# Designs tried in a protein design chat: miniprotein binders against Phosphatase IMPL1, chloroplastic (IMPL1). Part 6

Target 1, 311 residues: Phosphatase IMPL1, chloroplastic (IMPL1), of Arabidopsis thaliana (Mouse-ear cress) (q94f00)
Amino acid sequence: VLSEVSDQTRYPRIGAKTTGTISPAHLLEVVELAAKTGAEVVMEAVNKPRNITYKGLSDLVTDTDKASEAAILEVVKKNFSDHLILGEEGGIIGDSSSDYLWCIDPLDGTTNFAHGYPSFAVSVGVLYRGNPAAASVVEFVGGPMCWNTRTFSATAGGGALCNGQKIHVSKTDAVERALLITGFGYEHDDAWSTNMELFKEFTDVSRGVRRLGAAAVDMCHVALGIAESYWEYRLKPWDMAAGVLIVEEAGGAVTRMDGGKFSVFDRSVLVSNGVLHPKLLERIAPATENLKSKGIDFSLWFKPEDYHTEL

## First folded at step 21 (miniprotein; from AE5 with R13E Y24W)

Design AG1
Fold by ESMFold2, fold request of step 24:
Parts: structure tokens; sequence; C-alpha cells
Structure AG1 (fold): chain B 311 residues (1-311), chain A 85 residues (1-85)
């Protein structure tokens, strides 16, 4: 296919080539069970009162986050006592010689959760030697009086599903007809300012850019085909590990925002329906190179020191 | 009872083995055979659940049943959709 420059698969795959000694079906079951178990904790909390003191609301978010994490860890440890686990607090648990690293976000979209705004999730991904091998995201939808969930899952090479049905990215082939998503960190630094300019420009040339507030949800919406792309700077491995595999297994493309080969330990991510990826990079990659020229650090981060990778 | 706990664990392992075969068949489009293996796996998990007394372990098995049932229900829908076409 050397002569076919329009090949949708021009970007390197980011998923693991194998799930190792654990079969894809087994790994998928445990990742889905872990995500659903954490989501049960979150579901018990979605109807708790929010008209309370700020400290009370902050405690609700923190308590829910920690309880969801503990529930997820209990499932993982029951099934795989020696696997490494990297949680949102940045702690590392398990055997450093393990080929498996679990990247867990027990409550993605905490501000949305605190407000009862229906865009948050539990996100569980597992890497095999540094590459995503299986993933599940349980998304909360509907909102007050109508809370519900839907579950996304994927294994490397196994495709992506939502509630047990196969999903695929959209076929939209023009940015002018695309619905896009991005997110912003709370610190108003150079990456933030650059992304505000990207937001402004893309709002003008697309059907709109959403800022929904939950990275795993945003990526699942791309995989589902209801949005065409999502990008963000400075996400951590637990924000990205599950969503990127789900997008790739739904037929999408995954890169860094400079267009380079993506790793979950990178500080930028661009996912899309694939066909739009080069067009999006025409603007996004130069903006990212400008940040690098200013000395902004895009080196890998949060990679456990002794964790063996094939990166 | 240690003997009942060991038997419940064996039933769960057998259910996983059936599920792994069902997963492969599902991917190949062999929905009817996949569905039957999911049903057999669910039956084994129900037997394990009847033997288990620890509340946490019982909830764990129940959630596995729910996951398998969700896939089985999708397979039933696909099979019926295919027959009506």
Amino acid sequence: as target 1 above (311 residues)
Amino acid sequence: SPELKEKAEELQEQARELMERAWWLDRQGDYEEALELYKEAIELLLQALRLETDPWERRYIERRIEIYMQRAERLKELIEEEKRQ
C-alpha cells in the first residue's frame, strides 16, 4: 500500500499486539467488571444532596472518588494479585516486574459529578508492556431524575462495543460538518491559552466545539460516532488509557497533538474518526510545535520507573 | 465451608472457560452457538452463587452474571433480527 497515500490506517496503532498470558476475553471481563463495580459506587452517590456546604460537597466528591477507586482495586487484586496499578492520586501499587499496568480513573469529570451535570464516568484501562490491551468506560447519562449508564469496552484487536453492540467512528469527511470536543485544565498556562485559540478557530470552521468536562466520555463519544474528534493537552495516563483504545478499536485514529505516535504517558492526545485526522493536525500540530519551541515540557510523565514497556 | 468455597471457585473457572469460547464464536458471527455457551456459563455462575455465603463474593458473582446476561440478550436480539431479515 506504499502508493496509497489516502489510507485511513496511516497512523501507527497504539493498542497492544497481544494481551500476553491472559486471554483477551478474560482481561476484557475483568476490566469491565472493575469499571462497573466502581460505577456502582458512583451511582449510589448521584442522588445524594448537593444543596449543602462547600466542604460537604467537596467531601462527597472526595469520598466517592476514593470509594470507587477502592472498589475497582478490590476487583483487580482479586483477579490479578501481582499486577501494577496506577490510580488518579498517582500512587503505584503492585509488583513492579508485572507486564500489566492498570490505569484507573475512578471518577472522570468530578466537577460535572459535583453539579449533577450528566457527563462523567468510571474509566479503567490495562496496559500490556506499555500498550493498551483492554478497556472499559462506564458513562453516566441523563442527569437528575433520569440517571442511567452505558458501558463501553474494547480489547486490542477485538473491536469496540457499547452495551454489547459493535460501534464505529463516524464517516464525516469534512471539518465543516464535524462536531468536535476539547477540554481545558484549570491552570491558565501557555497550553491553556493555545487551546483557547484552537477552540476559537475550530468553532468557526466546524459545526461546533464542545467542552463537556470528562475526557473518557469525550473519547467514547468519538468512538460511538456522535462526535468526530477530541483533543486535550496535559492529560494523565488514567485519563486516556481506556478511551484511546476504545477509539482505535472503533476504527478511529490516535496520535499526540504534534502528530507523533501516541503513548498513554504522553502529555497530549488527538483522537478522531481517522479520515479527518490529517486536516485537524494541519492546525493542531503547528500550535503544539509552537508550545515546544517555548520550552513547554512534552516529555513522558507518570510512567512507573521499573515498569517494562515496549515503547 | 472450605469445600463449598472451593467448589464455587471451580464453577466460576468453568464458567470463564465457556465464556472465552463464546467470545470467540461471537466475534466470528456464530451467534446461536455463542448464546448457548453464555447460557451454560450463566448456569454455572448461578450454581456458584447458591454455594457462596460471603456477601462480597456473592455480589461479585452476581455482577459477572449481569455482564454475561447483557451479552446474551444482545445475541438474542441479533439472532431474531437475522431471522426476520
Scores: ipSAE 0.743, ipTM 0.918, lowest interface PAE 1.2, mean pLDDT 91
Fold by OpenDDE base, fold request of step 24:
Structure AG1 (fold): chain B 311 residues (1-311), chain A 85 residues (1-85)
Amino acid sequence: as target 1 above (311 residues)
Amino acid sequence: SPELKEKAEELQEQARELMERAWWLDRQGDYEEALELYKEAIELLLQALRLETDPWERRYIERRIEIYMQRAERLKELIEEEKRQ
């Protein structure tokens, strides 16, 4: 009897074990509603002409981000006036004594949005004591003349959904057959250079590495099973909070790029279909440990002061 | 009127309670019962929508209806799949 030790047991789960006093169903409804509300703002903006000056394009991005975040915040505050919120644009809002932290990216993939390039997303995740409890990502797909959306959602222990249908990570067990994803930040330092070498190496040994430019979308593509892995350095909590839960609930694995236990406040993430995760770490972990040995900061960041966590 | 708004809020809370039960039933595989509760929740939200005059609150209720409708349609598909097995 070959005990199929499900590869899921190899890495600590990142999802919240409990959702406290608020039901998972209630949290899920509000994250879906919040992300949908932000996505309506983005949809109105995406249909505007982009044949404008660079300044006008920059203003359109900024105005869309702010308007989307404001719309999301209004939904969250209507339901949970005392919850803590961490938004990309708004920063930290609310009571630090709350066990609940909303991580909001009102427009993940701003460059893609600006160019009308698919994909970009609205990402809403809620943490309970620092662990993802519920998530929703509204991905914008298609492109000019054919914009549409698909919605990813998950609850801790509830599974992952795309447009209400249950999703699961791929069963691809060889890197040579895998489609991988990565991203790059704006700082072209040692971490960027290291990830560029990883990109080169994985491009050589896999079916390809995509550089889409929207972290929440990339994670959702792993959860959907159309890609086998995603990794990136220096993502913010709002970039990751929703996507990592969706991957885990789709049956994937989530770690730091050194293979350590992941928190949304970490400066590295590796998500995969689980099966490939050890093989990916054979390459990614040594590269990440080398960065640590050079004194690159991998300490927790963007964790609100006094926010209680069970990490 | 303040009374109509209060009633609309009450109806929305009742709809949430039904939705929470329906969500747990879905997880248990009780799709038919879950579907019924989502239908009832949608009816309550439709009643709330008839009472609400604020455009933002109306759109908020409409979005909740859309979410519950999507969940209900998935449950119908699952019920049909079970009948074919």
Scores: ipSAE 0.901, ipTM 0.965, lowest interface PAE 0.5, mean pLDDT 94
Fold by ESMFold2, look of step 21:
Structure AG1 (fold): chain B 311 residues (1-311), chain A 85 residues (1-85)
Amino acid sequence: as target 1 above (311 residues)
Amino acid sequence: SPELKEKAEELQEQARELMERAWWLDRQGDYEEALELYKEAIELLLQALRLETDPWERRYIERRIEIYMQRAERLKELIEEEKRQ
């Protein structure tokens, strides 16, 4: 059976070469179980009242986030008691000698969740010696009165699935026909300003640029082929680990925004359908190099101190 | 009881072993054999679920069944598509 997606060999692959001593099927099952378990917590919360005090809404978000994380951790620890875990809410847990590092975002898109805006997810990725080995993202869709989910999954070398069906990136080969996605961090610094200019520039030359508010969702939309690219500065490992593998396994390309080889500990990411990747980099890479010349730090971050990698 | 818990865990491990074989067959395009192994794995999980009394463990097994069922339903579609070709 031949691949139905374009060959992406121009850019180094970012997925693990092996899943180590744990089989791909086993690791895939556990990431999906973990993500779905967290998503059950989030689903219980989507129907709770939102027209309440700001403190009450903030508590809802915080309580849901922490409960989702706890539920995810229980599944991971049930299956792999000694694996290292890096979570948005709980920091670093486990044995730093482990080859496996779980990157968990128990609620990606918290502002959207708070508003009931249907673009948020639970994201669970596991790295083997620093490279994504398996991933699952449970995306919330529909919105108030119509909430539902769909589940993305992937293993390194195993392809990408949505609800059990194989998916692939789009074949769009011109930026003027592309639907693009980006995001902005909360800090309004030089990286933010640079991305505002990229946003402006790309709205002039594409079918549009979306700012949806959940990185894992954005990357899954690229993998699904309904958008052509996503980029953002200063995402954390738990924002990216699952989504980047899903894009790569759907036939897409993954790099830093300077065009270099990506790791989940990098401070920039560009994912695309592959075909458009060089053209997007023609505009994005110089902007990123300019940020470096201004002293913006792009060194690895959030990598656990003693976690051994083959990056 | 300890005996029922151990049996439920054994059934779940056997199901995982079948699922792992099914997963490889699925990747190779051997959909009919993969589907049969997924069905056997689901039956083992249903047996484990009947033995399990803890609500958390029961929901965990149910979630595994749901995942396996989703792929099994897709395999049935792929097999039917191959027959129409």
Scores: ipSAE 0.800, ipTM 0.933, lowest interface PAE 1.0, mean pLDDT 91
Fold by OpenDDE base, look of step 21:
Structure AG1 (fold): chain B 311 residues (1-311), chain A 85 residues (1-85)
Amino acid sequence: as target 1 above (311 residues)
Amino acid sequence: SPELKEKAEELQEQARELMERAWWLDRQGDYEEALELYKEAIELLLQALRLETDPWERRYIERRIEIYMQRAERLKELIEEEKRQ
């Protein structure tokens, strides 16, 4: 019986080795509660008319983001008043001496939400000393006339779930048979141009590359096994913290785009089903090293100054 | 009354303790025992809900019940699958 050496042995795990003084079950409950609470706010807003002025649409997005974040924060603060929070809208809140950092995206995929295009999410991840400990992502699916949600969740070493069912990454071992995902930021610089070339190259050799527009959703699709990989430059900790844990706990691999050990404070991520990860890095890593050689900054960012990490 | 809120909070904490035990039992493959603990936890939360009058706190308890119910339903499916093997 050849022990299938799980490809998980090739890359350092990003998940926390321990959840500290709080049980994994308790953290999981609160991240799920927080994400679902934010998702209720988004669900109320998703059915509002989109045939409004540009300003009215911008206000709807902004109001929904803020209301979702406020609802999530209320749940987190009720349970853990001393924990540190890093929110997209609210910035850094709480005690920097906490080992726990909540990374919150109250509405990942704001463009999609604004247009009523399916694929946006509420994303909540909690780090213990800088490593993801628990995560929940509520994905919005369907679209106008048929909005629904599915909830992804994970704990470090606990596996990944979708709607309470165990999920696993695909077993697809050839890029030619893979469906890949990527994203693009708003800055059309050298990193953007490099990723456009990667998009072209992978579109040529794979079954296709999707550009869905919500990082947390994209990672959850890899974890669900309906896509084989996702990569993007310049994601924030709140974009990645939940999704990377869900992928890893679904049996996937997580690295930087240069193949290095990943932190949620990195400026690049590659997630995959594990088996394709080396083949993807053969193309992605040289492109990323070229960006580094041009002086593009890949240093850690959005890490709270006084937050203790075991990275 | 303050007393009713305190009792509702106590019940919620007891439900969490049961949930934590159930979660570990699930990871060990003790699905039947885990399921029973989730059922007990849900009953405690339902009691807490009867005592709570604040709309936000009520909805919070309801969301906890929904999470525990979803976990319990998964365990039922696993138990049924084991019986068919």
Scores: ipSAE 0.887, ipTM 0.960, lowest interface PAE 0.5, mean pLDDT 94

## First folded at step 23 (miniprotein)

Design AI3 (from AG1 with Q28E K83A R84E)
Fold by OpenDDE base, fold request of step 24:
Structure AI3 (fold): chain B 311 residues (1-311), chain A 85 residues (1-85)
Amino acid sequence: as target 1 above (311 residues)
Amino acid sequence: SPELKEKAEELQEQARELMERAWWLDREGDYEEALELYKEAIELLLQALRLETDPWERRYIERRIEIYMQRAERLKELIEEEAEQ
């Protein structure tokens, strides 16, 4: 009886093998604290009236993003003044000689937030030499009149948690029984069109494809086992850094959409429960290779200059 | 006073050291010992909170307490589950 090598060994792990001089426990505390701090800012804003002008709504989003990021940065800098930070709004801050890179999305799912639509999140991940070491995502759930949060967290080799409880990806082994998730960027180009065709194909053969609108949340739903997969093109490092670690530590698989080894600086991601990952790649990889053949750029992006990585 | 702030920082560092040990013990399945260390860490943070007057620093300490309390509650549940097996 050849022991079925658990599907977990089929794809390279993306999590950091070591956390350097800082303990995984300390990194975890600070990512949880940072995400919680940003989430308090977002919680104060979520209860503000949405019946305002389009400009006033845009200002509310922008002000909330900036205030959340500033609050997160204050926590990170208090603990690690020399660490490199990559934020959505603030860009690159800190010393490029640091082995540690904080990837911060202060408000994942800005459209959902603007409309008061569940869900959106605060996402904080820390990389050690380019590999995720610790992560926390605070998801906003429920909606108007019943806003609440749940917190996802993980460390490399430490497992994944939701509200302190251990989580695991689903065991669903058939695409026909799977609930899948994808996202779409704002650019309606060849990559968007290709993903729309993938969305159509997977909608036909699965139980359904969700388009929730928050990448970190979507990954956390895979890690929680309520969805079997998520994929998207052209996510930034701060969209992915926390969620990919949470999926991997929940027992899932993480690759590029071509099936290659994933980095948070890649322009494609596929996460799954592991068992479905080959079946998903049978459809997704050819579509992605076709985009590459058309000259669509899949080179690493948003990698800080001089940031040392062991990818 | 500067002395009270320094003492509050010292207490927070001591709480971090206990938390780091507790986190490893949890991973090893030593839930009772981990729980005790988290309780001790929370007590140190409560002492730090009594010394801290800055509103932001106070809220920072409160958030740390909330994280450690959540971890402690999970450990209690795990200990109860092991006792029922």
Scores: ipSAE 0.899, ipTM 0.964, lowest interface PAE 0.5, mean pLDDT 94
Fold by ESMFold2, look of step 23:
Structure AI3 (fold): chain B 311 residues (1-311), chain A 85 residues (1-85)
Amino acid sequence: as target 1 above (311 residues)
Amino acid sequence: SPELKEKAEELQEQARELMERAWWLDREGDYEEALELYKEAIELLLQALRLETDPWERRYIERRIEIYMQRAERLKELIEEEAEQ
């Protein structure tokens, strides 16, 4: 079994080597404050009626998303007025000479939120010169009549926590014993079709493949050790920045789906408990190379033009 | 009062400095000293909260207190676990 190979086969780490002039503890506090502040907006909305018109439900989702983002931005700007910020709704703001880039997903899993399905989150990550330095994800759990949250956090080199408790990926070393997770974008393109085939094939050989609908939540479940892997094509920086650091700091592996070194600006991600990573890549990497041969571009995306990186 | 707001900000900066020291002590396994520093940081934040009148600023301080309290509670658990070894 590949899980018995030496540590020399581990994949390149993706977290920042330093947090620069701002201490890890300071960045961690602010990323947690920002994520919790956004989550308060979302929590108020989960208690609002859902038995309303379709237009009313769509407005609730849109209003919640924008209000969560605004709340997160206010915390970040209060603490770091010159940092660069990349948000799903608001675009790019801040000083392009800043080494710090905040990647914000104010409501990861909007369809789940709309339905009251308990798999959505607020996700906040901060990069130092292109590499994740600190992260927090506030996950919504329980569902109607039972809503609650869990807070995941990490700093580069500082480990991963859930509600203050150290967490680790699972030790499962066989795919047939693994619970896997994937996601699908709404575009039904070649990447989508390829991933449907991966989904089908992995369902045949594992304990099951989940399609839960919230990328940050999926990665946190890998970090928590309750699932063994998550993969998805065509994600954006705000979908991935926090989750990937949390997985890595929980002892997991992070790569592109072709097996290459991951950057937050890449358009594919595979995270796992590490032990299973090579076994998963045996199928996933060739499928990804086939997409590339058809002209699907997985190169850097959404990187702000003037943002300096050490990638 | 502008003077009270400046004092509330100073107390918050002092709390952050204590939190940063506590965070490193926690990582080094010095849980009892880390816990004491978190308690001191929380006390400073409670003082800042009593001085602050703006609802947004008050909620911001309250969230910091909640985060530090969770860390302190975890440290209490770790100290108890070590005593039961």
Scores: ipSAE 0.794, ipTM 0.933, lowest interface PAE 1.0, mean pLDDT 91
Fold by ESMFold2, fold request of step 24:
Structure AI3 (fold): chain B 311 residues (1-311), chain A 85 residues (1-85)
Amino acid sequence: as target 1 above (311 residues)
Amino acid sequence: SPELKEKAEELQEQARELMERAWWLDREGDYEEALELYKEAIELLLQALRLETDPWERRYIERRIEIYMQRAERLKELIEEEAEQ
């Protein structure tokens, strides 16, 4: 069955109930075209020299990021001229009355890209009334002399694919056998400090915790079943919108790190293979509640003011 | 040529409509019928590609063909697996 998903009745589903007036197939095609178009820009850049000045490397990253975003926007606008777009480089563009909001990360993992370290991606998600409706992530793999890509995609209720083949989260049912992933933002605040403690603790009880440097890639690895979970505080909507749908459609669980229902405008995310989700929350949720009790702001952010979202 | 550009756009829209039907058949497990519609959609995109001269538009059509072909190849595999059972 193309639409197989795990039952997540213990955790609210985060995908849209409908894709609205645009069919799931149409949205999926455009999301995948947009992500692949951006990825072609990035692919042209991966072979450029990195043994140049720091300014030259910074320009390469910035130029690639902006060119990828422009390429993605061109595809989206060709197909949907009035949709609202939220991007890392361009902010908010489009018609605020639209039910459709595109969350675009034209180069997820910019430090990895700059170093030629093979964990970065183009990530494109589209929300329908605030909930992920379709998604695609083009992941770069291999590394210098061996660059390649693979394409993840999903529609709400349609299942998750990698290179056209159905994928599913892992069946690992013990944290002691789990490969976990997390990430850290640039700000060394209380959320960062708490996550350093979580990182330390989980390295003691699992097969390992990776800090790979690209949120969309990390979530796709959970969806693919090669890692069991990923969590991070303070990600932006464009970092998360595509990956969370891909995980859910691969049979995984998606919540905030306090265990509550996830929205792409939230300030925390925990994704997992589902089976492990409650066990992970036993440690992660209290740590997150402690941050809330200290007054750390977990209210929605980056949501366009006039963009309508459903509960 | 404006006339050829318009025809290429019409062929692409027809291909999208066939792909949408194929996508639903695919989800329902009707792989043989889905595959035939994907093939028809790809043929229309190839016709559009022959008419299109703008490099950006040509690459856009090529990407659509690649996506449709990738799913069509998976459908062939699924059909073969069902026949072996």
Scores: ipSAE 0.779, ipTM 0.929, lowest interface PAE 1.0, mean pLDDT 91
Fold by OpenDDE base, look of step 23:
Structure AI3 (fold): chain B 311 residues (1-311), chain A 85 residues (1-85)
Amino acid sequence: as target 1 above (311 residues)
Amino acid sequence: SPELKEKAEELQEQARELMERAWWLDREGDYEEALELYKEAIELLLQALRLETDPWERRYIERRIEIYMQRAERLKELIEEEAEQ
């Protein structure tokens, strides 16, 4: 009986080896509380009438984003007054000497939210010395007349959960049988063009590529096993911090798009069910190396200057 | 009163300590013992909720109860699955 060396050993783990002085259970409770609290704000806003002018829609998105972030911050500050926070709207808040960094996206998928299109999320991840330690993503599902949520959560070494049930990545071993996911930023440069070509190529060889529009949701769908992979350029730490941990703890693989060791401060991510990861890299890595050769910046970004990391 | 608020905070901390123990027991497969500790933690949070008058703090306690209830329900399902094997 050849012990199937689980493909999990092929890529470096991104999850924290320890949660420091705070227990994984305590971190998990607070990330779940924080994400749930933000999600209540978003739920109240999503049920508001959207017969609004373009300006009024933009204002609704901005107001909801800020209100969700403020609600999340209140929960984090109540529990951990000294922790460092990296929010989309608030920037860097707290003590830079903290080993804990909260990466908060109060509304992932703002375009989807604005249109009432299903699949946006509240995403909360906490890093210990730069590695994800605990995560929660509250996904909004259904759409108008049937809004609901499902909650993804994980701790480093604790497994991934959806609505409290243990989840796993798919076992799909062929790209031709895979449902893939990608996203596109707002900058239509060489990185965007390269990802459009990848989108075309993978659309040709797979069962399809989805462009959902919420990075944290996309990663959670890989963790749930309903999609086999997700990749994107130029995501920020708060877009990725929760989702990458949830994928890894669901038994998936996480790398840079060049196949290198991933940090939440990287400008590329590839997550998969692990089994397909090499086959995806056969196409994605050369394309990413070509961008580097053109002088596209892939250096770490949005890393707080004084934040201590074991990367 | 300040005294009631302090007691509500104490009860919430006691509930957290029970939850932390329950979480480790769940990971070890001790689902029955974990479930009992989550039930006790929920009872403490319900007591805290009776003492708390601030609407935000009340809702915070309610969210904690909801999380512990969800974890408890999963453990019941796991215990039932083990009993059917």
Scores: ipSAE 0.884, ipTM 0.959, lowest interface PAE 0.5, mean pLDDT 94

